# VH-VL binders against StAR-related lipid transfer protein 4 (Stard4), part 13

Target 1, 199 residues: StAR-related lipid transfer protein 4 (Stard4), of Mus musculus (Mouse) (q99jv5)
Amino acid sequence: ASISTKLQNTLIQYHSIKEDEWRVAKKVKDVTVWRKPSEEFNGYLYKAQGVMDDVVNNVIDHIRPGPWRLDWDRLMTSLDVLEHFEENCCVMRYTTAGQLLNIISPREFVDFSYTVGYEEGLLSCGVSVEWSETRPEFVRGYNHPCGWFCVPLKDSPSQSLLTGYIQTDLRGMIPQSAVDTAMASTLANFYSDLRKGLR

## First folded at step 7 (VH-VL; framework fv_nezutatug)

Design s20 (from e6 with heavy chain Y102E)
Fold by ESMFold2-Fast, scan of step 7:
Structure s20 (fold): chain C 199 residues (1-199), chain A 122 residues (1-122), chain B 107 residues (1-107)
Amino acid sequence: as target 1 above (199 residues)
Amino acid sequence: QVQLQESGPGLVKPSQTLSLTCTVSGYSISSGYYWGWIRQHPGKGLEWIGSIYHSGSTYYNPSLKSLVTISADTSKNQFSLKLSSVTAADTAVYYCAREVDEYDSEGYMDVWGQGTTVTVSS
Amino acid sequence: DIQMTQSPSSVSASVGDRVTITCKASQGINSYLAWYQQKPGKAPEPLIYAASYLQSGVPSRFSGSGSGTDFTLTISSLQPEDFATYYCQQSYSTPYTFGQGTKLEIK
């Protein structure tokens, strides 16, 4: 409860950050990616936003830990639910493919995940937790508070607005330009891949 | 080998709709990639018009957005361009192309049609 | 829109010469840059993607370099079939935009 409440409040705080604090990092295929310096670590808090041609429940069901995530998300190579809790909570371990022709090697994350109602839509959020077991094929990354808000479009109830906040420490020795490229591309591709998966 | 072939009228009158079709062979449109249209005005460089994913998702150059429609017909392995209210400024060679959809090379056009010349005149 | 500016607009060279063509983006595009070769009356042909990686089948005399805003296409030893117009393209943001072209002419 403590962790879920703190995580939810942090994401709502990010969602309230004023427009003028964000810098456009990438704008492609009807998705805009912004970033600002993170207050959690020496990196960036990224924001992405775009319209999904589907209803809130279906969009979030494809994003949250569950049977559909790996069907569309080409960056995610595995997803294991390690512990189940009440109220749409779990601890999951997932892995990601190498990026930028393997300049960024595959990563592993262990995250607490929580899905909750937000206004007339949903919020699915997560944060990395300490986990002692590591796999040598992967570098253990760390997600500071991250999440996805999805709300119905007022004028088009069959469509929804998806807003994401991603704040990832990839760890290891990676050139800064590669980190910048990978993060912006990851968020843009997330939307592209999800749109294909929903249709 | 993947090949793209443009077809459609070479002459269009001002104010009418320009309509072109791209036929894809050697690869199924429904298997992936974005599929796009690029044009080249006489003596000028290249201008990206827009792209489509076989599900119907379209992305257009904002300068042309109100005038352009791109559609796909996976049963015929084709995708098409309609450009409404044409003027002499729309006279160009029109190319269809396959747009790469991989993380390190998004937006790269790795296969092009031969191009078709469209002249807008009375 | 991101503006792509190529330099020079034209260059005259002889077979065996080393030729360099530059491309500048009006803002940072990381490595989202491609190069195309276009011969008179023909469609553009893909040469290089992600700033530096050769399209399969492209001769090793072609190379690309750069990141951010400044990019270079190099032909280490010019061959007769290389006389063409070369275009750079950014795919960092839509609309995708191309340079104005560099015409490589025989001396």
Scores: ipSAE 0.557, ipTM 0.825, lowest interface PAE 2.3, mean pLDDT 90

Design s29 (from e6 with heavy chain G107Y)
Fold by ESMFold2-Fast, scan of step 7:
Structure s29 (fold): chain C 199 residues (1-199), chain A 122 residues (1-122), chain B 107 residues (1-107)
Amino acid sequence: as target 1 above (199 residues)
Amino acid sequence: QVQLQESGPGLVKPSQTLSLTCTVSGYSISSGYYWGWIRQHPGKGLEWIGSIYHSGSTYYNPSLKSLVTISADTSKNQFSLKLSSVTAADTAVYYCAREVDYYDSEYYMDVWGQGTTVTVSS
Amino acid sequence: DIQMTQSPSSVSASVGDRVTITCKASQGINSYLAWYQQKPGKAPEPLIYAASYLQSGVPSRFSGSGSGTDFTLTISSLQPEDFATYYCQQSYSTPYTFGQGTKLEIK
């Protein structure tokens, strides 16, 4: 509903941020990760970008909540769809593995997820919502607006450009340097894992 | 022909807040780039303090913790540094600089102010 | 934080000499390295950016090389105006960090 419109507009605003406002957090083969201070919380908005050797629909189908996500995503350990809405949106609960030798213990998130057309491609986005049930083996994290834009490459329509915006409050008592290291590595690993998972 | 000029008091007492302003001419800070503060203790090397984009986005050196605030005033084409609870260790020459990028990734300071000397003493 | 180590801390040389200054990063920084020259009482001035590109107006006797963790600044034929302190700086990650400086002195 109105949450989907606000979320979509927020992601489009992120996608319009000028290049020179970002600072490199990590650059590895075929992926660049940037960050800037978040306007939503005391942390960072991360941006990642890289080329996929596949078409938009197949890339986004592997990212959005569905049967394929757990097959390739090393960080995600479970995914449950809690409520289904208008086909392209749901509320999901997912968990993540511990990081940095469990300096960051496993997290749990409950997100509203929405997928919509964007220009010649797709946008799959999400934001955490309140959910009363908690599981003691996980710390409940919070995703401020996050999402993935995927558009065809003009000169190579069998390839696409994947741009992600991630804005996660891991909560708990974690050193900021550990958060920063984990976020940058997680985004770089997302790309390498996805590339291996695509048909 | 972009020029940066630092201004502020040259003498600050311990425990007080150091306030410096950088005035930019020949370029509008609202046109882009990050604008930064760097300091140099007498006879020592360079230390990056922090940087600001005109929207208010900031990066600070964690070694300065919550002691640093950088702000921008686009109407005056200025950006400013506040360093709270200063000690003798904050005695240094303070520079403001423009941070530019090479193809959206490699950053460096291409234009520097002349520097302003700040002494922290009673 | 990424630590930048310069070597040597000082070097004595004569006009016409080839001078080499090195800079080592504690982790890989790709080409996110700049070199600055600072003369006594003056602000630093950029010499090299992106590890190997010469800043506009800087004499061609200056050159930069390297990638990853090991970087070099070379002055092919030292001139009197080159006696200064040189700093490397990484911009791969915040906080930006500088090497401790290399003072180039007349012999």
Scores: ipSAE 0.006, ipTM 0.565, lowest interface PAE 10.5, mean pLDDT 88

Design s32 (from e6 with heavy chain Y108A M109F V111I)
Fold by ESMFold2-Fast, scan of step 7:
Structure s32 (fold): chain C 199 residues (1-199), chain A 122 residues (1-122), chain B 107 residues (1-107)
Amino acid sequence: as target 1 above (199 residues)
Amino acid sequence: QVQLQESGPGLVKPSQTLSLTCTVSGYSISSGYYWGWIRQHPGKGLEWIGSIYHSGSTYYNPSLKSLVTISADTSKNQFSLKLSSVTAADTAVYYCAREVDYYDSEGAFDIWGQGTTVTVSS
Amino acid sequence: DIQMTQSPSSVSASVGDRVTITCKASQGINSYLAWYQQKPGKAPEPLIYAASYLQSGVPSRFSGSGSGTDFTLTISSLQPEDFATYYCQQSYSTPYTFGQGTKLEIK
């Protein structure tokens, strides 16, 4: 309960950060990615925003933990729900593909995930938790508070605005320039892949 | 071997709608990729018009957005361009192409049709 | 829109020459740059993607370099079939934009 409240409040705080604090990292195909130095670790808090040609519930249902995620997300190679507390609350373990000719080797994450109402839309958020079991083929990464806000578009109710906050410590010995390049591209690709996968 | 072939009228009257179709062979458009339209005016460079994914998701050049519609027909393995209210300025060679969709290469075009000449004239 | 400017607009060269064509973006585009070759009456053909990666089937005499705003296409030893117009294209941001072209012609 307390972890879900803290996580939700943190994401709402990120959503309230003023525009002048962000710097554009990448802009492609109607998605803009910004970043600013993270207050959680020695890396960046990334923000991405773009329009989806679908309603809020369908967009978030494709993002939140479940079998639909692997149908469209090119980066995610596995997803296991480890503990299921409520329909909107779980602990999940997922893995990601290697990136940049395997300069970034496959990662594994164990996240608490929570989905809740936000204004006229939804917020699906997550944060890594300590988990003792590791798989030797993966490097354990760590997600500081991350999440996706989805709200209906004012002038176009069949469309929604999707805003994401991603704050990932990939760990290991990776050049920071490679991390920065991969993170911005990963977020742009997330939007491209999701748009293709919506049904 | 993937091949693209443009087809449609080579002569269109001013104020009418220009309609072109791209037929894809050797690959199913429902299997992936964005598919795009690019044109080239006489004596000028290349201009991207827009791109479509088989689900109907589209991206249009803002300078043409109010005039352009791109659609896909997976049953015929085709995608089509409609450009409304044409003028002499729309006289060009029109190409269809497949958009590359992997890391750091999104938006480049790896396979092109041969091009079709469209003249807008009374 | 991101403006792509090529230099030179035209160059005359002989078979065996090393030819360099440059492309400048009006803002940073990382490595989201492709190069195309177009022969008269033909569609453009891809040469390079992601600034420096050679398209499958393209001869190794072609190479690309650069990042950010300044990019270069090099032909190390010009062959008769290389006389064509060359275009750069950015795909960092929509609308995708092309350079004005560089015409490579026989000296």
Scores: ipSAE 0.006, ipTM 0.546, lowest interface PAE 10.6, mean pLDDT 87

Design s33 (from e6 with heavy chain Y108W M109F V111P)
Fold by ESMFold2-Fast, scan of step 7:
Structure s33 (fold): chain C 199 residues (1-199), chain A 122 residues (1-122), chain B 107 residues (1-107)
Amino acid sequence: as target 1 above (199 residues)
Amino acid sequence: QVQLQESGPGLVKPSQTLSLTCTVSGYSISSGYYWGWIRQHPGKGLEWIGSIYHSGSTYYNPSLKSLVTISADTSKNQFSLKLSSVTAADTAVYYCAREVDYYDSEGWFDPWGQGTTVTVSS
Amino acid sequence: DIQMTQSPSSVSASVGDRVTITCKASQGINSYLAWYQQKPGKAPEPLIYAASYLQSGVPSRFSGSGSGTDFTLTISSLQPEDFATYYCQQSYSTPYTFGQGTKLEIK
């Protein structure tokens, strides 16, 4: 309960950060990716935003832990729900593919996930939690608070605006330039892949 | 360097399943990219069928979605197409290709396999 | 689905001619447009991606331009090896769709 409240409040704070605090990191296909220094670790808080040609519920149902995520997300190679507290709340373990010709080797994450109403839309958010079991083929990464806001477009209610906040500590010994390149590309690709996955 | 080669039966009977395999050499499928299938009907029309990422993520042409399955076998460096309930309209040259996904440059295809002709006839 | 319409369906030209082929999308696709060349019995080969970027190894006489809905492929001085069928393809959204092709023939 306390973790879900703290997580939700943190994401709402991110969503309130003024435009002039962000710097453009990448811009493709009507998706803009920004970043600013993280207050959680020695890395960046990334923001991405773009329009989806679908309603809020369908967009978020493809993003939150569930049967459709692996169908469209090129980066995610496995997803296991470890604890399911409610329909909107779980602890999951997921793995990601290697990146940049394996300069970034496959990662493993264990995240608390929570989906809640936000204005006329939804917020699906997450944060890594402590988990003692590790798999030797993966480096354990850490997600500081992250999430996806999805709200209907004012002028076009069959479309929605998807805004994401991601701040991932990939761990290990990786050049910061490689991390920065991978993070920006991952967020842009997330939108491209999701648009293809919406069926 | 990267080369793709299609293989599979050239003749399929109506209502049966068309199965094709693409063997990739000179590049590991698990290193990245989506890998796709495109067909060319008699009369030069090109139609994208679908694409797969080595994680198992797929996306298909909605016109074919209920009939098509694409799978990948990273241990053999291959990916495969199954198209069920075929009709004469599925007669075409079938190509496998790598779908490019660089920054600001995605969804076009390079390289292509040489193509394999599939005829659907009783 | 995004419909791609090429014009003309065929062009007759002589070596040394300037040839222009057009491609029109039924909706805005920004610069997510590729051009392919296909010779008889061969697979298509990419010429241009992102509307105007020349694929490695492709001669500089080929150029692409346009954005939004209207695109052109230009061959500034036609060579004998350029007689082929040309296709445009949008990569803005799935399903990816191709134009019907333009056959470039010897005059």
Scores: ipSAE 0.006, ipTM 0.567, lowest interface PAE 9.4, mean pLDDT 88

Design s35
Fold by ESMFold2-Fast, scan of step 7:
Structure s35 (fold): chain C 199 residues (1-199), chain A 121 residues (1-121), chain B 107 residues (1-107)
Amino acid sequence: as target 1 above (199 residues)
Amino acid sequence: QVQLQESGPGLVKPSQTLSLTCTVSGYSISSGYYWGWIRQHPGKGLEWIGSIYHSGSTYYNPSLKSLVTISADTSKNQFSLKLSSVTAADTAVYYCAREVDYYDEGYMDVWGQGTTVTVSS
Amino acid sequence: DIQMTQSPSSVSASVGDRVTITCKASQGINSYLAWYQQKPGKAPEPLIYAASYLQSGVPSRFSGSGSGTDFTLTISSLQPEDFATYYCQQSYSTPYTFGQGTKLEIK
């Protein structure tokens, strides 16, 4: 309850950050990725934005924890719901593939996830939580507050605007140039993969 | 091992449409990646023309957007370039390539051998 | 569009030499820079991606460095098969753009 309220409020604050505070990290194939120094850790808060040729509910249903995420997301290799608190609220554990020819080895995350209405659309957000069980084949990463806003396009209601905020501590010993390259490319690829997966 | 092979007429008349096909072997284009076209003018550098994902999503160089169409035929494991209203300036070697879309989007990790196209009467 | 400028346009070198070629972007492109090698009559072959990562199968004598606007390709000990034209390419923004090429010739 309190965690969901704090998480939602944090994402809404990110969504209100002024344009001039962001710096473009990558702009390709109808996706813009920006970043700014994180207030939570020694890394970056990334913002990505692009148009989806689908309605809000279908877009968010493909993103939130559920049976469809693994069908399209090439980075995510497993997803397990560990605890259900309410219909729109859970704790999940997921794993990611190695990146940059395994310079970034596979990661594991344990996140609280919450999906709620936002204006005329939806917000699906998450944050890592403490979880005692670790798997030796993965490095445990940490997601500071992250989320996806999806709202209908004003003049084209069959389309939606998807805005993401990602704030991931990959942990371990990874060159900073590899982290920076992987993060921006991963976000651009998230949009490409999702567009391909929407059915 | 993934291989790409261009095919099409080597001589095209001014004002006509240039049509080239790229045949992919060793990998299914419906399995992923963007697939693109690059050209190289005689004695000059490389120019990216555009790319396609097997679903039909396309991205074109804005300088060529009104003139270019890229299409994919997953049943034949091919993708094709059509460039309309050609002029002598379109004389070039045309390459098809696979565009990496994960670790460095836009990096071309596999190239065809290239096909020479001359635009003349 | 982002303009890519290579320097020098041509260079003459001997086997065993250390060769450096540079690439400058007209605006910041972070580390989204690739290098390709092209031999006469052949297609370009990938060498380096993300400014500094070596393509699988490429000899370790090749290395890339740089970020932002200024990038460098280095061949630490030139071999006979390295005489070719080298191109840089930015993947930061579409349209993707290439440098004009640097021709590496036998001295």
Scores: ipSAE 0.028, ipTM 0.655, lowest interface PAE 6.7, mean pLDDT 88

Design s36
Fold by ESMFold2-Fast, scan of step 7:
Structure s36 (fold): chain C 199 residues (1-199), chain A 123 residues (1-123), chain B 107 residues (1-107)
Amino acid sequence: as target 1 above (199 residues)
Amino acid sequence: QVQLQESGPGLVKPSQTLSLTCTVSGYSISSGYYWGWIRQHPGKGLEWIGSIYHSGSTYYNPSLKSLVTISADTSKNQFSLKLSSVTAADTAVYYCAREVDYYDSGEGYMDVWGQGTTVTVSS
Amino acid sequence: DIQMTQSPSSVSASVGDRVTITCKASQGINSYLAWYQQKPGKAPEPLIYAASYLQSGVPSRFSGSGSGTDFTLTISSLQPEDFATYYCQQSYSTPYTFGQGTKLEIK
């Protein structure tokens, strides 16, 4: 509960950051990716935004922990729900593929996940938690507060606006230029992959 | 290695329906990407006809609108083009292609092409 | 529809020459531009995607640059096998559209 409230408030704070604080990291087709220095760690808080040709509930159902995520997300290689608290709340463990010819080796994350109403739409958010079990084939990464806001598009009821905030510490010994390249591309690819998954 | 091969009639009469099939080998259509049709008129102009995703989602060139239908048969690893009410203006070499999203190129980058099949519309 | 215009329509060059072909979009397309090479009687071959990235297997003498509306394909030292027609293509918005082509001919 305490974790849910703090996480939700943190994401709402990110969503309130003014436009002039962000710097464009990547702008492609129907998605823009921005970043700013993180206040949580020595890295970046990324923001991505784009229009989805689908309603809020269907978009968020494909993003939050559940049966459809692995069907469309090219980066995610496994997803296991470790603890169920409520219908909208869990702890999950997931793994990601290696990136940039394995300069970034496969990662593992253990996140608290929470989905809640936000204005006329939904917010699905997460943050890494301590978990003692590690798997030797993966490096344990850490997600500082992250999440996805999805709200109906005004005057276009079959469309929604998806805004994401991602703040990942990949850990290990990785060149900063590789991290920067991978993060911006990962967010752009997220939108492309999701759009295909929704069709 | 991924290969695409077009097949269909080389001669079609005006007002009939042109039907072409693209057979994909070395990659499963149901694994992803959009798959498209492009044609090239005798004057060497390239024209994108349309694209399909294995779920049935399609994009068509608006200039062709109701004249074109693209379908996919994942069990045969094929996708097909039907162009209705053809005229001499539809005489062209027809190519099938795979559309990929490399480094933010988006769908529509044609990284693998079939060899092309010549279609003549004549009485 | 986004109109793609190439210049020149044809160019004559000699082996070893540096050749530049340009492509202009009628509106901003970010980096959603590809270049293809087509030899007589053959299908187009992919050369460059996302304006500047070289397709696997394509010689390093080929390079692409540009963003927004103005794009360039450069061949740094022309080889005999490079005589072909070159096409640019935007994938920013459907319908996807191609330039009219630039024919590269031996001098």
Scores: ipSAE 0.000, ipTM 0.473, lowest interface PAE 12.8, mean pLDDT 86

Design s37
Fold by ESMFold2-Fast, scan of step 7:
Parts: structure tokens; sequence; C-alpha cells
Structure s37 (fold): chain C 199 residues (1-199), chain A 121 residues (1-121), chain B 107 residues (1-107)
């Protein structure tokens, strides 16, 4: 309840950050990735934006925790729902593949997730929560507030604009340049993979 | 071991279409990665032509102004380059390459040996 | 398009020397820079990705550094097989672009 409200308000705050506060991190294949220093930890808040050739509901249904996420998302290697609160609200545990030839070893995250209406579209958001059980084969990472806004394009109703805010602390001993490279590539690849995964 | 091998005519006449094929062995094109073409003019540097993903998604160098088409044939494990309306300026060594898709998009980690194409009458 | 400029265009060196080659991007590319080695008559071979990470099988005498606009390739102790032309490439945005090359030749 209260966690949902705080999380939603935080994402709306990110969505209102002025364009001049962002610095381009990567721009390829109809996806732009920006970043700015995070106010939550010693790292970056990333923003990614691109057009999807699909309607809002189908795009968000592929992103939020559910049966289709693992079919297209190459970074995510497992997803377990630990607690169900509502149809649009859960706590999940997921794992990610190693990156940069395992310079970044596989991570595990435990996130609160919920999906809510936002203006003409949807917001699917999440934040890591404390969870005592750890698995030795993974490093426990931490997601500060993250989310995906998807709204219809005004003059093209079969298309939508997908904007993501990602703020991940990978933890462990990783060179900052490796983290920066992996984060920007991960967001660009998210769009490429999703575009191929849409039905 | 993943290997790429270019094939196609070494001589092409001006105004005709250059057609090259890259045969991939040791890895299935439909398993991922982008697959691309790079060329090198005599005594000069490298120029990226374009890339394809097995689904048919293509990305081309804008400087080639709609003259380029890249296609994939997953049943033969091949991808091909067509460059229309060639001139003497298209004389080059043509390479096919595998482009990293996940960690370092656009990094070319496997290259073919190259095939020389001369455009002359 | 992002322009990549290498310095020097050629360098003469002896076996055992420490050699540095630089690459400058016309705009910030973060760490989206790769290095390739090309020997006469052969295809380019991948050396380094993400500015500083060695391709599997590449000798440890090769190293890369830099971020943003300025990048360096270093060979700590030059070997006879290292005489070649070296190219940098940005993969920050399409079209992907290469530097003009640096020819490393015997002094």
Amino acid sequence: as target 1 above (199 residues)
Amino acid sequence: QVQLQESGPGLVKPSQTLSLTCTVSGYSISSGYYWGWIRQHPGKGLEWIGSIYHSGSTYYNPSLKSLVTISADTSKNQFSLKLSSVTAADTAVYYCAREDYYDSEGYMDVWGQGTTVTVSS
Amino acid sequence: DIQMTQSPSSVSASVGDRVTITCKASQGINSYLAWYQQKPGKAPEPLIYAASYLQSGVPSRFSGSGSGTDFTLTISSLQPEDFATYYCQQSYSTPYTFGQGTKLEIK
C-alpha cells in the first residue's frame, strides 16, 4: 500500500526531470539512453526511450512479471513469484545472466512490483526489498526505484512510446567502466529484444 | 569454432548489382547476434555497410542511400549483400562479420577472410 | 556521423618497445570503443571491446584505456607478430565508424 504510493510518486518525479539534466549515454537503432547521477546511491539513474510498434497493453504485458517475460528477455534467466497481493502487485525474485564475459557475474534481485494506470497508458514499476534468503551462486543486487511508462502515440494509435527509468546497484567489486558499459547496453538491448518478442 | 566465408563474383561491371553471400558454420544464424558487412577500399580504412538480425530487421549505413539490401536465409545458414548501381568507387575487399548483440552491440568478434571485388568494364 | 581520428598515422618501433596508439571521437561515446588488428592481406582481428576488455585469446601485453572522447591502445612489450595496422571503432551509435588506422612498422 504505502510502498506502492511512494514508488509511484518517485517514478512520476523521474518522469518530470527536465531534458537538460540528462546526458546521452548511448544512442542506437531508434533507442536513446541517458543517465544522470542517482540521488539514491553512488551510481546513475538511467533513462531509455523508444517507439514500439504495438499498443500499450501488449507492450506492458510483455514487461511486467508474467508468463511472457522470459520468452524474450535474454538478460533474465529465472523469475519466481514469492508473494501475490493483487493481480497487478507482487514480490518476485529473478536472476540475470553474467555480462561482459562474466566480468559481471550473475545477479539475483528480490523486487516489489506493481502495475498501475498512468494518464492514457500504464506504468509498471518496482523496487528491491529486504529478503533474508540468499543463494551462493548469485550476487544479490539492489534495484532502487525503477519503472516503465508506456503511452499511446498521438497520431499513430497502433504504436506506443516506451520510457524506462532504471537505477540498479549491481554490488560486488566491479570496475565502474564495466558497470556503465553494461547498463547502457542492457537498456538498448532491452528494446531490441522486446521488439522481436512482441506477438 | 564459428567460421564465416564470403563468396560471389570478383568482377562486376559498372551500373550492375554486386551480390555476395556469407556462409556461417559452427553457429546457427537463428540463435542470435547481428550479422554484418564491412568493406575496405584499396589502401584505406574500414567502412560499415550494414547488419541484419535473423528476423529480417536490417540497419544500413545512410551514406549508401538505399543502394544496399541485406537478407538472411536461415535454412542455409547464410546472409547476403546486394549493392545496386555499382561504380569504380565500390571496388574494395568485402568482409562479413558477426556483431555482438548482448554486451557490446556493434563489436565484431568473428570475421570472414574477405573477398576482393573489382568494378570495371 | 561520429568521426574517429587516430594518432599517429604510422609509428616505427623495435621489438621490446612500449607502443601507444590514440583514438579520438568527435563526440562522447562513453566506453563503446573497440580495437582491431589487421595484418597485410588478412581480415581484421578483434583485440579489445568496451574500451578496456581483452578479447579471449589476446595476449596480456595488449591493453586499452579511456572513456568519453579519448582512448589509448598500449602494447607493453612489442613482439615481431605485432607489426600490423590497428583500427579503433565506435559502436555508440549507427552508422558504426572506424578510425583511419595506425600502421605499426619495424624501425
Scores: ipSAE 0.005, ipTM 0.530, lowest interface PAE 10.8, mean pLDDT 88

Design s38
Fold by ESMFold2-Fast, scan of step 7:
Structure s38 (fold): chain C 199 residues (1-199), chain A 123 residues (1-123), chain B 107 residues (1-107)
Amino acid sequence: as target 1 above (199 residues)
Amino acid sequence: QVQLQESGPGLVKPSQTLSLTCTVSGYSISSGYYWGWIRQHPGKGLEWIGSIYHSGSTYYNPSLKSLVTISADTSKNQFSLKLSSVTAADTAVYYCAREVDYYDSEGYYMDVWGQGTTVTVSS
Amino acid sequence: DIQMTQSPSSVSASVGDRVTITCKASQGINSYLAWYQQKPGKAPEPLIYAASYLQSGVPSRFSGSGSGTDFTLTISSLQPEDFATYYCQQSYSTPYTFGQGTKLEIK
């Protein structure tokens, strides 16, 4: 519970960062990706934002740990709930596909996940936790506080605004240019994949 | 060889708009990077004003945000600064620069600078 | 805003001397720090980026070190062309901010 409060407050802090703190990393027709140096580690905090043609509950239900995530997310290759504490609160282990012709080999993450109300919408957030057991086919990555805010669009109630904050340490020896290319591309692809999954 | 050159009037009256243009040669601004404006007050240090990416995305120093506009004209390979409602405090040497974000290093820095243009706000 | 404070504000030195200039950030900036050299009437020129990486074309007598809040620029053996004003700059957070400058003068 202490963890969930800290995590929620951290994401709300990210959501309050002034617009001129962010630098554009990638801009596609329906998605903008920004980044700024992380306060948590020697890397970047990424922000992505775009409009979803669906209501908040359906969008977040496809994002948070559950049966539908693997159906649409091309990057995620497995998802296991290891511990379930409260409704909307768990520890999960997930794996990701290799990227850039395997310059970034498959990763494994173990995250505390929490979903909570935020204004007239929802926040689904996570942070990596200590987990001693590793699987040899994966490199253990680490997610500093990450999350997705989804709120109804004021002028179009059947649509919602999805804003993500991603702060991932991929670990291992990967060229920094490859990490940056993969992160911006992955966030843009997240939106296009999710839009297809919601249809 | 990338070169930047500032141009604009050296004297501006109080309350008017200061307008400066940076002409880039040897490199196309539409090829990437942020392009920025920095100023230096007489006897003082350097102050970052803001930056632009050729798509129109801008970042401004919050102390100047309500007063500053930076724009880019890719067809002329130029980017420009407008600073409204100037006062004597805006008297400075104004530099344009290219901002580089090196993925194999950390952060942004200005690797190429114009020669600077002196702007005096009249009494 | 992140405040950058340089020390000393000025230093007098002789050719051949080892010179050290420091820069302190008001909060942690990792290694998001650059150093510039400015000669009278000229634009600043980059010397060091990411706290410790030497800009191409810059002599090896220049070196940078530090992380977090405390940074140092060192000139191992001062040459006549090194008399100038030196500035540090953080790029960790907007607005990007510079130190007040350190003027290096002939003794």
Scores: ipSAE 0.000, ipTM 0.490, lowest interface PAE 12.4, mean pLDDT 86

